# Ledger of designs, part 17: VHH binders against Programmed cell death protein 10 homolog (ccm-3)

Target 1, 215 residues: Programmed cell death protein 10 homolog (ccm-3), of Caenorhabditis elegans (q17958)
Amino acid sequence: MNEEGGYLGAMTYQCLYSPVMEKIKQQHRDDPRASLALNKLHTALTTCEQASPSFLYDFTKVLLDDSELSVNLQESYLRMHDTSPTNDLIVSGYEQNADYKELTKRAIELRRVLSRVPEEMSDRHAFLETIKLIASSIKKLLEAINAVYRIVPLTAQPAVEKRKREFVHYSKRFSNTLKTYFKDQNANQVSVSANQLVFQTTMIVRTINEKLRRG
Short names: E, the ipSAE of ESMFold2; O, the ipSAE of OpenDDE; V2, 0.75 times the mean of E and O plus 0.25 times the DockQ between their complexes.

## First folded at step 9 (VHH)

Design g6 (from e4 with Y98L; framework vhh_vobarilizumab_d1; at its last look DockQ between E and O 0.75; V2 from the best seeds 0.67)
Fold by ESMFold2, look of step 9:
Structure g6 (fold): chain B 215 residues (1-215), chain A 125 residues (1-125)
Amino acid sequence: as target 1 above (215 residues)
Amino acid sequence: EVQLVESGGGLVQPGGSLRLSCAASGFTFDSYAMAWYRQAPGKGRELVAGISSGGDTSYADSVKGRFTISRDNAKNTLYLQMNSLRPEDTAVYYCAALGSEIDLYFEYMESPDYWGQGTLVTVSS
C-alpha cells in the first residue's frame, strides 16, 4: 500500500520471521505437536507473503502498535542485514561463474556496509568514513552489474539495464539524503534511503535469476 | 560568477616535477570538496586526486605516492604537486569544485559543480 510496505515488505520474512521461526523450530525439534504447528505457521506466513507482498509488514506494524513497543523499524531492518541470510543474492546455478560470483560478493558487501548506518550516524567522522565505504561499494557493484550485463542472454539485457538505472536513481537519492542530513540531522530519511537501496540491490539479483531461468 | 583558473602546466622531462595551482573565486571555497581531473588526448576526463573541505585526501592508483593534493583556504587556492612524472601523465589538468565531500565520494555518478579551463602538462623526452 504505502512505499515503506513495498521495500520493507520485501525483506520482512527474511529479516524478522525466518530467523525466529528457525530458532523456535530447533528448540522444539523433539516435540511432534510443536513441529507440526510450526510447519503450518511457516506455510501460512509464506502463503500470505506470496499473495500480498506487504502483508507481513502490515501485520508486524499492527502487532507493534497494539503492544505499544516503540521500535524504529527503518533502523531495525538495516541492523538485521548483518545477520540475515544472503542466499537471495546468489545467482542460482551460476555460483562458480566469476562475473556472477563478483556480483553476489559486491551486493553482499553493500548490504553489510549499509547495515552500519544506524550505529554510526552520531559520530560525524566515523559516519563520513562509512559513507566513503558505501560509495566505493556502490561503484564496485555498478562495475559488477556492467560485467554481468555483457554475459547475460541478449533477451535479458533490457531488464538488467532497467534495474541498473533504478539502482543508480536510488543511489543518487541516498547521496542527496546524506547531504541534507549533514544540514538538518534527519536520521530517519537516511535510514529510509538506505533501506530503499538495499531493496534495489536485491531486485537486481532477483531479476537476473528470473531471466536466467527463462532465457 | 564562479571562476577556477589553473596555472603551472608546461613541458617537463620524465622524472621531473611540476606544481599546479588553481585560483578559486565566486563561492565559499572552504566549504567545497575540490579535485584535480585530467584528460589525455583522445580519452575522457578522469579523477586524479580529491581533497575534502576538512583536508582528507584521495588519489587515483596511477598517481598515488607521486602526486600530492593540498589546499590553502585562506588564499582560496588548490594545489597539485606532481613528482616523478611519466609520459602517460601527459594531459590537460582541470581543477573542479564538488559541492561537498559527499559529492567527492560519489564522483563517478555526478559531475562537479564547476570546472576550470585546464592547464596542459606534457611529459616527454
Scores: ipSAE 0.651, ipTM 0.807, lowest interface PAE 0.8, mean pLDDT 89
Fold by OpenDDE, look of step 9:
Structure g6 (fold): chain B 215 residues (1-215), chain A 125 residues (1-125)
Amino acid sequence: as target 1 above (215 residues)
Amino acid sequence: EVQLVESGGGLVQPGGSLRLSCAASGFTFDSYAMAWYRQAPGKGRELVAGISSGGDTSYADSVKGRFTISRDNAKNTLYLQMNSLRPEDTAVYYCAALGSEIDLYFEYMESPDYWGQGTLVTVSS
């Protein structure tokens, strides 16, 4: 598995498959059998992914190769983050907690604004505005992460701190990649860095959610 | 040697105006994004305004509509026009040079390459 298969693979179900499943679910909202079938499919796909990391990513690559479509995966993933379901960021039992609500909100916002990167890169002015929003969103998420420590078990805080460090690292990397982009116009690296940041955004929230579920 | 020298600070009444200047030397001024920071007593240093090498400006919400950052590349000088000054604007104002305009947006994670010594602005009746 290559590096791309790592962070893109981890996002493949939520980014590519989940939206389609949600669409089908909506179309068949009055059919209990359809709902059950979709749940079984979800379980099957997630089980496969757990058993074989990046399974869905690899499978997607095979499909794309067979289709003979010329697709930029990095840009496509970014764009799909705009409309992807956000249920992966939610943990039951904390929806009324203000700090947790803020965390989820800011994580969603960061994913959404990062999804604008491919569309805005070709317009310097528009891209700079988007970058401002991204920077602000990162800052707000960091603040939310710090606030949520109030409800995170003490024993779980080291794990959250570790993920926070990774998030900060990839935020800085993204910033540096942007600096370089305005010099060399390498759009691919911007997309890569943006997707990595989306991944880290998801991971830190997932880590917190896992600790809250166990707490 | 890189130098950033602020001037124009002083005592002013609420509602008054001041114009700060920052004379830069020792580096390629026109290639740098520039910014004004301020530090009030007992508070941390905060970004007030920034200007890219291309002239794009950004402002803290607290000063938007009242302050104007500008630059004269021919004179290697940065300016901050401060209007409608308030007591809460009282601070030491610092001129800073940043390697990229991106650093202005990520100022909470980045540090300027160069700093001035600062000039005191006091707004008091």
Scores: ipSAE 0.646, ipTM 0.825, lowest interface PAE 0.6, mean pLDDT 94
ESMFold2 (binder alone), look of step 9: mean pLDDT 83; pTM 0.843

## First folded at step 10 (VHH; framework vhh_vobarilizumab_d1)

Design i1 (from f1 with G50A S52T; at its last look DockQ between E and O 0.85; V2 from the best seeds 0.73)
Fold by OpenDDE, look of step 10:
Structure i1 (fold): chain B 215 residues (1-215), chain A 125 residues (1-125)
Amino acid sequence: as target 1 above (215 residues)
Amino acid sequence: EVQLVESGGGLVQPGGSLRLSCAASGFTFSSYAMAWYRQAPGKGRELVAAITEGGDTSYADSVKGRFTISRDNAKNTLYLQMNSLRPEDTAVYYCAAYGSEIDLYFEYMESPDYWGQGTLVTVSS
């Protein structure tokens, strides 16, 4: 989906809320009541998001509107991907699998390097270097996906392939957007495409994780 | 008509050197990123070296320190200096052109705009 509420919405919890929750958790690590409360909040927010897709995104927008802050959401999301928790890219039980570890690692790396886009795009040279890293990261992630593919149940392989195709599609779109950027200097489109790619990165890993857990 | 014509291939002994050339015509050479690919018998085509419009170079690990890619925009020619050649370097070498260096960076999912016909390099004692 190309709708902002779609891909940004899907990333809102992990990108905006999860970091805050983790911070609070750390601040209250010795308080079991705090832990319980945070778990309840997590469940509540997740339930809301499941019941109403993009709920948290919409809620956030309302808050921003109320605050009268001028925020570029696309850039903000990108930047926040640098420090967002990565637990959404991990599934328990496969930590010892080398291919899975590689998958998680490469997914995290891609998300992190994409987060550099807003900072680097104003400097052509720096941005080109970042693009090279992104390209390399995408390649490595694809390789990792292919490796993990071997341990994915046969019945789940079509779903993984579908997500892989989407990931590749948005990778290509990203590269095309970059080419266009160097012509028209439309930074917003780069941010959009980058966020979409982050989303696809998460989706492919999530799909694999889900299939591995259920398999 | 766009053409990429490779030359300079041949038989060479291990440890020897060759210099490949790729003569480009039919497009604005200076505006393209260029690359050398090779395909050994029974193997897939692989990227060997690349050079951007700006002159930035990159190499496959297998050829780093031995091969040098360069370009002469005035002559519309791409070069590959191959030193310390090994039997495993035996392949048909292809010249490729990318309309954008971005495509070059994403070469694993993008195809060159133009291909040469290739030149055979055989490294054998």
Scores: ipSAE 0.774, ipTM 0.881, lowest interface PAE 0.5, mean pLDDT 94
Fold by ESMFold2, look of step 10:
Structure i1 (fold): chain B 215 residues (1-215), chain A 125 residues (1-125)
Amino acid sequence: as target 1 above (215 residues)
Amino acid sequence: EVQLVESGGGLVQPGGSLRLSCAASGFTFSSYAMAWYRQAPGKGRELVAAITEGGDTSYADSVKGRFTISRDNAKNTLYLQMNSLRPEDTAVYYCAAYGSEIDLYFEYMESPDYWGQGTLVTVSS
């Protein structure tokens, strides 16, 4: 699967399939046999997510590409983050710890401000204001990552450091893409880099959860 | 050869004023976002004020309302008017240039293209 399937694929279940499944389950809540069938479908979708996140992305992309529906996937995924669930950004079992709670707060804030990019790119003044907010949010998240680094088990510190380095790398790529955008107006590459940064934000929390589960 | 040369520092009583200048040469001054940084003893450098190539300004909270950044593109000169000076304003003040205002917004992870050598401002009785 291509690079897009990597970062969008990892977010496809959470952003697209989970909310749709909840909506459909609610619509059929009064039919026990339909509810059971929908629960089986839910299980199959999560099995696909576990086996290969790119499978649900591939399935979705084939459906959209073969349809006559014109959808900009990069912008659509960004916009979905505005209202999508954020329970994937919680450090499970540590919800009351001040440092992990702060990490969750800052990760949610960055995800939300990045979701505004597609709506604001056509208004230069509004976009520059949002870019300032994105830059501030990245700084605050970095501070939260540093605080968490100091309290995770020593065995987890190398993984957290690696995720911090990747997050910084993609933050710089986003900044460079913005500079290029103001020269050549390539809106798609801004959306691509924004989605990549959302993915890196998610991976920080996911990695911490994985390391804390193992001790 | 690119140069940023600060001047105007010195000893000032609390409540006093100073005006810093930064003479720029060796690059197209009007194409750069400019900034003033300061470094107090034992601390890191902090952004004090910034001005974009288009003239939009921003200030650190600690100096807002007291300091005014400005630029004269005809003279290739950056200014910092410092009023109501306090002892905590004591620092070496540095002139800095960014090739894009985008880089300035991400200053915590981006370096300016050019730095001056600094001018000392001391605020004490």
Scores: ipSAE 0.611, ipTM 0.789, lowest interface PAE 0.9, mean pLDDT 89
ESMFold2 (binder alone), look of step 10: mean pLDDT 82; pTM 0.832

Design i2 (from f1 with A33V; at its last look DockQ between E and O 0.82; V2 from the best seeds 0.72)
Fold by ESMFold2, look of step 10:
Structure i2 (fold): chain B 215 residues (1-215), chain A 125 residues (1-125)
Amino acid sequence: as target 1 above (215 residues)
Amino acid sequence: EVQLVESGGGLVQPGGSLRLSCAASGFTFSSYVMAWYRQAPGKGRELVAGISEGGDTSYADSVKGRFTISRDNAKNTLYLQMNSLRPEDTAVYYCAAYGSEIDLYFEYMESPDYWGQGTLVTVSS
């Protein structure tokens, strides 16, 4: 099942709306009326997203459907990760621990290499080289997850193990989608599976942060 | 029935050479990505070298410059030329086949389609 509202919805405000709103606020910082209106809009958007998960993703889809503008959202979300902040991949309070620091590094590297997929897919040789890098990045992230599993509190280990299993599952789905792509050239399926893997990568770090805050 | 049969293993002194062969049958050899793995006593299997259907090669760091993987698609045979052998090269060497080079890139989480039975290489004085 394609559950775009789940994995893309989770990143819509941060990747799409927040940066645009901040850019527009900066452009109009000398106009008090515009600044006040933009702050009200910001508050309304965040309130709607909090009250109804995936609202902004659904809203974006309606706008694109009504505009008849052809935008590939899967590819767009991937490309945005090239320049998006990565502070969501830091394990707060443990930045000096070598194992948590390695986890952060490998998560960032995987997110960045997956963001290159839309640009690389049409050039077979370039794409195969990028796939090698993706496979290497997944391996290094798995090693980092295993290292972190050994040092988290026992109360957190079941959650980390579950996230590792999900990450492996989606890594295998991505690998299978790549094999199918070289047969049928279905670029959209590749972008879908890449975004799902980005989401799973983020969920590993988010879950660790949540469990470490509880002890 | 698919078969991968390794041969050429044996006892050799440090610094010596051996050439391993893997005879393949039961599948379209030329369309497969082929690999050599080894398993030292008490260790898991590790990838040693791989060769794509188009002839692109890769090697583990521990064997680069000493080992050469090659294939002869007309004979359905995979080779591993092992030079400058060291005691740490002692292992059972396995032939493996992947349907796609992507599976080889992801070998740490994917199984080969086919495994050989292995050939023992012992490097000692």
Scores: ipSAE 0.691, ipTM 0.840, lowest interface PAE 0.7, mean pLDDT 89
Fold by OpenDDE, look of step 10:
Structure i2 (fold): chain B 215 residues (1-215), chain A 125 residues (1-125)
Amino acid sequence: as target 1 above (215 residues)
Amino acid sequence: EVQLVESGGGLVQPGGSLRLSCAASGFTFSSYVMAWYRQAPGKGRELVAGISEGGDTSYADSVKGRFTISRDNAKNTLYLQMNSLRPEDTAVYYCAAYGSEIDLYFEYMESPDYWGQGTLVTVSS
């Protein structure tokens, strides 16, 4: 999906809300009531998002509109990917498996390096170095995906392959967008493409989680 | 007609040196990112080194410190200086051209715009 509400919407909880919730959790780590309340809030927000895709995204936009703050959402999401929790990139139940650990590691690394895009794109030299890192990170993630692909149940392989194809597609789109950027200096498109790639990264892990849980 | 013609390959003893050349024609050489690839027998083709239009270089870990990629835009020629050669360096070496350094960075999912036909380097005692 190329709709902003789609890929940004899908990342809104993890990118914007989860960090705050984790912060609150840490501040109240000795209060069981706080933990319970946060769990309830998590469930509520997740339920809303499931019932109405992009609910949190839309809600956030309403808040921003009300605040009269001028915020570049694409860049903001990217920047926030640097510090967002990474629990969504863990394959549940397989935390000790080397291949799944590698997948998590590479997924996190890619998300983190992509978060540098807004900061680095204004400096050609720095940005090129970052691009090299991104390219390398993508490659490593692909390798990790391939490794996992070989060990996931046969019934899960088609879904993983599909996500891999999508990831590759958006990786190529990202690279093309970068080429275009150095010509037209349209930073917004780079941010869009980067966020889409972050989303695809998450989707791979999510898909694997879903398929493994379902048997 | 676009052409990339490699030369300089041959038989060399371990520890020896070779200098490969790639003569380019049919396109604006100075506007392209150039690279060397190699393919050993029974193995896949791998990136060895790259050089941007501006002369920025990159190398595979396996050749860092031993190989040097350079270019002469006036002569439309790409070079690969290979020192301290090892038997595992035995391969057909190919010259490649990219329209963008971004493509080179993403070489694992992108193809060069142009390929040479390759030159054989054999490292053997």
Scores: ipSAE 0.696, ipTM 0.847, lowest interface PAE 0.6, mean pLDDT 93
ESMFold2 (binder alone), look of step 10: mean pLDDT 83; pTM 0.841

Design i3 (from e4 with D56Y; at its last look DockQ between E and O 0.80; V2 from the best seeds 0.72)
Fold by ESMFold2, look of step 10:
Structure i3 (fold): chain B 215 residues (1-215), chain A 125 residues (1-125)
Amino acid sequence: as target 1 above (215 residues)
Amino acid sequence: EVQLVESGGGLVQPGGSLRLSCAASGFTFDSYAMAWYRQAPGKGRELVAGISSGGYTSYADSVKGRFTISRDNAKNTLYLQMNSLRPEDTAVYYCAAYGSEIDLYFEYMESPDYWGQGTLVTVSS
């Protein structure tokens, strides 16, 4: 079961490739040939993602495995969310609507507090405080989802409800993983479940955008 | 046999005070997170206050600054000190126990392991 390629794959370009591409473009801003080459590279990377949904994840994993770099991908993806773009959490065209704006705000906040998990786990007191913040953030996001459910077109309500059920399922999975962690100290399972929650949060907003695109 | 037995409820005037107690038996009290819930007539049951096994407390916004949750692990007893009582505080108050403080943090999607029978608090002139 290659579940990792599904949820990590969906965020690989945004978390790993897009920020690096923009940084390199800025560093070569006075070189038109470098700018053109970087645009071609961007197009090739996005084309690869469209052709195979997990290609960039697979490429990255092989690159790191064969380069003798000891990188924990689960923790790395989580940490990257602290500074990665959050445009994927905006409900396009509805930025001024209070309910959609609140959904975006709470989705960003949950993503950001989950990004703290890898660095907080070693300190029990700090981690428990972070878990309280995560639980509060999940509650606020659920409230925002409920508010949005009431205002989306009736044709979109089943899809939003399905995404809410998946998000609740993975939230319960995360809470159970935390209880197990305080027993066995298995940090990897916590990072896996946190990344799965980030993915589910993204899917809620993506689904809403897809349903509203034709409204 | 697990038991949670509340006491200390009664009739009190607005602005008054009450102290609720919950005597616990049949489980390792000091390893459990504890909570007070209330249910007003015709309404659902709502969380009022929680206290982790380590002593960290949380409160509903409606009672913050007026109510204080505490525990005495030597006596296996949970307390709720209620000050500046208002008519909207009228409810049956329930003691609840969580086997993990994680479940208390996630109370909106997790259920307590054990419930008490409830004690009635009426705030009226």
Scores: ipSAE 0.669, ipTM 0.824, lowest interface PAE 0.8, mean pLDDT 89
Fold by OpenDDE, look of step 10:
Structure i3 (fold): chain B 215 residues (1-215), chain A 125 residues (1-125)
Amino acid sequence: as target 1 above (215 residues)
Amino acid sequence: EVQLVESGGGLVQPGGSLRLSCAASGFTFDSYAMAWYRQAPGKGRELVAGISSGGYTSYADSVKGRFTISRDNAKNTLYLQMNSLRPEDTAVYYCAAYGSEIDLYFEYMESPDYWGQGTLVTVSS
């Protein structure tokens, strides 16, 4: 998925809306009515997104256009990945399993380190260090995926393998984009590639989660 | 013709030191990231240390604090100073070259552009 509305759209709720909802939830933690309202809102937003892919992304863009704010969405999404909730990276029902804990941990770590890309990109030295961390994080996530893969039901393995291949593909694309960046200094492409990689990270965990729940 | 020629390997006692050299020719050495790999008997080849064209270094956890990778661009030579050697360090050590340091960082997904023939390091009492 190379279209912005695709990968950014898929991450819009978790990246932009979920943090706000969590904040409100925390502010009103003692108000059961607030909790209920937030749950309803969550359901409504997710239903809209399911019915119309990239709905929230498009809605957000409309709001931004109306506000006349000049926002780099790619960079903004990346930066927000640093503090976004991570509940989407948890494999439900397997929270106590060491391999799945590792998977979640590594997925979170990769998402967090990728969020540093916009901040570090302008400093070659800092960026190279960050790249090293990203590379390491990708490797560790792959290892975690492989570990989980061994205990994933046979019927779910093809789906996980497919997502793994996609993740590897976008990891390679990211590395290539980095190589190109140091030549052409196109920061936007780095952000794009980074966000795509974040998306693939989420997709792997999501796939594993879904397949395990169905299995 | 591109060549990477390792030297300096040999037999050493545990706790000893060796310095490996890799003489490079046939390409623009100073533009390449370089690395040392090793392959122990019956094991796969593993990255030991890397150095970017800019001199940024990285090490496998197993050799951190003991090994030092360095380069002399004027001599087109890569070095690996190995201190406090252990029997588990016994392996054929290979010199490798990457056209990009990014590929070095992503070595688990990327292969070097060039390989040396290797030099044997044996750590034994």
Scores: ipSAE 0.723, ipTM 0.860, lowest interface PAE 0.5, mean pLDDT 93
ESMFold2 (binder alone), look of step 10: mean pLDDT 82; pTM 0.834

Design i4 (from e4 with D56R; at its last fold request DockQ between E and O 0.88; V2 from the best seeds 0.81)
Fold by OpenDDE, fold request of step 13:
Structure i4 (fold): chain B 215 residues (1-215), chain A 125 residues (1-125)
Amino acid sequence: as target 1 above (215 residues)
Amino acid sequence: EVQLVESGGGLVQPGGSLRLSCAASGFTFDSYAMAWYRQAPGKGRELVAGISSGGRTSYADSVKGRFTISRDNAKNTLYLQMNSLRPEDTAVYYCAAYGSEIDLYFEYMESPDYWGQGTLVTVSS
């Protein structure tokens, strides 16, 4: 596992496997046996990931290597973020709370708009418009995080603040990477920074869920 | 020395119009993104409008359709045409400069490179 395996690994199931799982579930929705099998498969995959961090990421890379397919993983992950399920961005048990609902909404929005980066970056004008949307989305998510900070248990506030700081850090990094891109046209660094920002977005919701569950 | 000098503020009736100017000197104006901010009494400073070095514009929702930001690079001047003015538009208006268009988009996490001293706009009957 490398540094890339950290943030991409953490997103691998949701980004690459979850869409397929949901598709199969839909195709076999009237088959209880199939449903049970899919649940077992889900459990097995998540168990492997928990036992061995970035297992699914590494496994995916092995599959790609064996197939002799040359895939840009950074861009592929970004593109997949557009249609991936969003259940991982829900604050479980608090779906009716306005602030938690807003957090979910803004997290989904940011992940979706970031998924446009690979497609848009080749057109300067289009990319600048997308950057404006991303900036707006980040701002709205920050506002949502602040609102949630005020309503979470006091014991959870430090963790939420930490995630907010990390999110801000990677937002600034993303901004700086964009500025550099327009000078050196290094698209790979933009994809890396975008995926890292998606990861930080996910970590916000994950942290909140963990703290609320333990509280 | 870098200077941003706002002008054109004053007292105007509701529904009236004003045109603000910001004269820039001491830096390469045409390479900077520019913005107008305003601060009403007892409130925080807020972005009103922005314009990139290439002329791409953005507006706060509260002023969209009423205000127009523009620039004349030959004159090193930024403008804000304000139409259909409302009492809630009363504020000190500030000119700001960003070395990057991207910094302007992320202005809520970034600071302008340069600020003007501001010009007062009062909308009252």
Scores: ipSAE 0.851, ipTM 0.917, lowest interface PAE 0.5, mean pLDDT 95
Fold by ESMFold2, look of step 11:
Structure i4 (fold): chain B 215 residues (1-215), chain A 125 residues (1-125)
Amino acid sequence: as target 1 above (215 residues)
Amino acid sequence: EVQLVESGGGLVQPGGSLRLSCAASGFTFDSYAMAWYRQAPGKGRELVAGISSGGRTSYADSVKGRFTISRDNAKNTLYLQMNSLRPEDTAVYYCAAYGSEIDLYFEYMESPDYWGQGTLVTVSS
């Protein structure tokens, strides 16, 4: 199981830095000096991502802590998934294959319904409806994973099965956290568990991409 | 001892109706989410309909619009009204109880706390 810097760290570049870098590049598109500097910064951020996946999370946390801004990072990361790019959930080179396309569709659906959690937790009836949608989305994603398992190279099947087991484990943790929430009202733990489930969803697709590229 | 006792099964013609009942005892019925499952010959048990403690209902696609789940908390009884019955509805129908509607929503990963013994429904010409 990864610490907070593990699962949020793995998503920090995509959710926070990449979109911000793109916005700033567009703002300075007519300034060659700024454009060159921004390209160098982009390369440095990508290098940091590769060398230490939790670095950008740690950097962001120190920056926010020192600024004394009041930011709930767990809820913020969840909300960002509502409109964030979903390129990381595409199985590259297989966009036309029905089984891989279904996997991508169900992964996106789960990510988006989980992003609604922070907005809806305080309204018991709305939250229960959203939980029902989350449970349905998890079931559909599991079915899509099973379909993909049958078509990946046999050498990739153990890795896909391991990712499926982790996803199931975190789905059960999420379910248990929800039951506890309705007793103790600990909203932070629900957001933590939801972010962990988003991470596990991403890791399934990432693993498939890596195994298909290698064989 | 907890008991779930189904009744109301029987033989019926296609297009007919039946009403199943499940009498519950030995637990706080109104705090439980309740469900009907069915098992056709040679097949696995499948969820047919569910109802939360607060009355929120759900249905399998195959029965939606034809079956109605309901509960009477004063009588500790769960019901399934089955209309427009088809031969494909032939199965043993089971009452099930979940301590939380969260567990009912995640039924593919969770087990009910309690099961009934089942009642046979046969739909044939």
Scores: ipSAE 0.725, ipTM 0.857, lowest interface PAE 0.7, mean pLDDT 90
ESMFold2, look of step 10: ipSAE 0.716; ipTM 0.847
ESMFold2 (binder alone), look of step 10: mean pLDDT 82; pTM 0.833
OpenDDE, look of step 10: ipSAE 0.814; ipTM 0.900
ESMFold2 (binder alone), look of step 11: mean pLDDT 82; pTM 0.838
OpenDDE, look of step 11: ipSAE 0.814; ipTM 0.901
ESMFold2, look of step 12: ipSAE 0.715; ipTM 0.853
ESMFold2 (binder alone), look of step 12: mean pLDDT 82; pTM 0.835
OpenDDE, look of step 12: ipSAE 0.818; ipTM 0.904
ESMFold2, fold request of step 13: ipSAE 0.717, 0.707, 0.684; ipTM 0.853, 0.846, 0.849
ESMFold2 (binder alone), fold request of step 13: mean pLDDT 82, 82, 82; pTM 0.837, 0.844, 0.842
OpenDDE, fold request of step 13: ipSAE 0.850, 0.849; ipTM 0.917, 0.917
ESMFold2, look of step 13: ipSAE 0.721; ipTM 0.853
ESMFold2 (binder alone), look of step 13: mean pLDDT 82; pTM 0.834
OpenDDE, look of step 13: ipSAE 0.792; ipTM 0.898

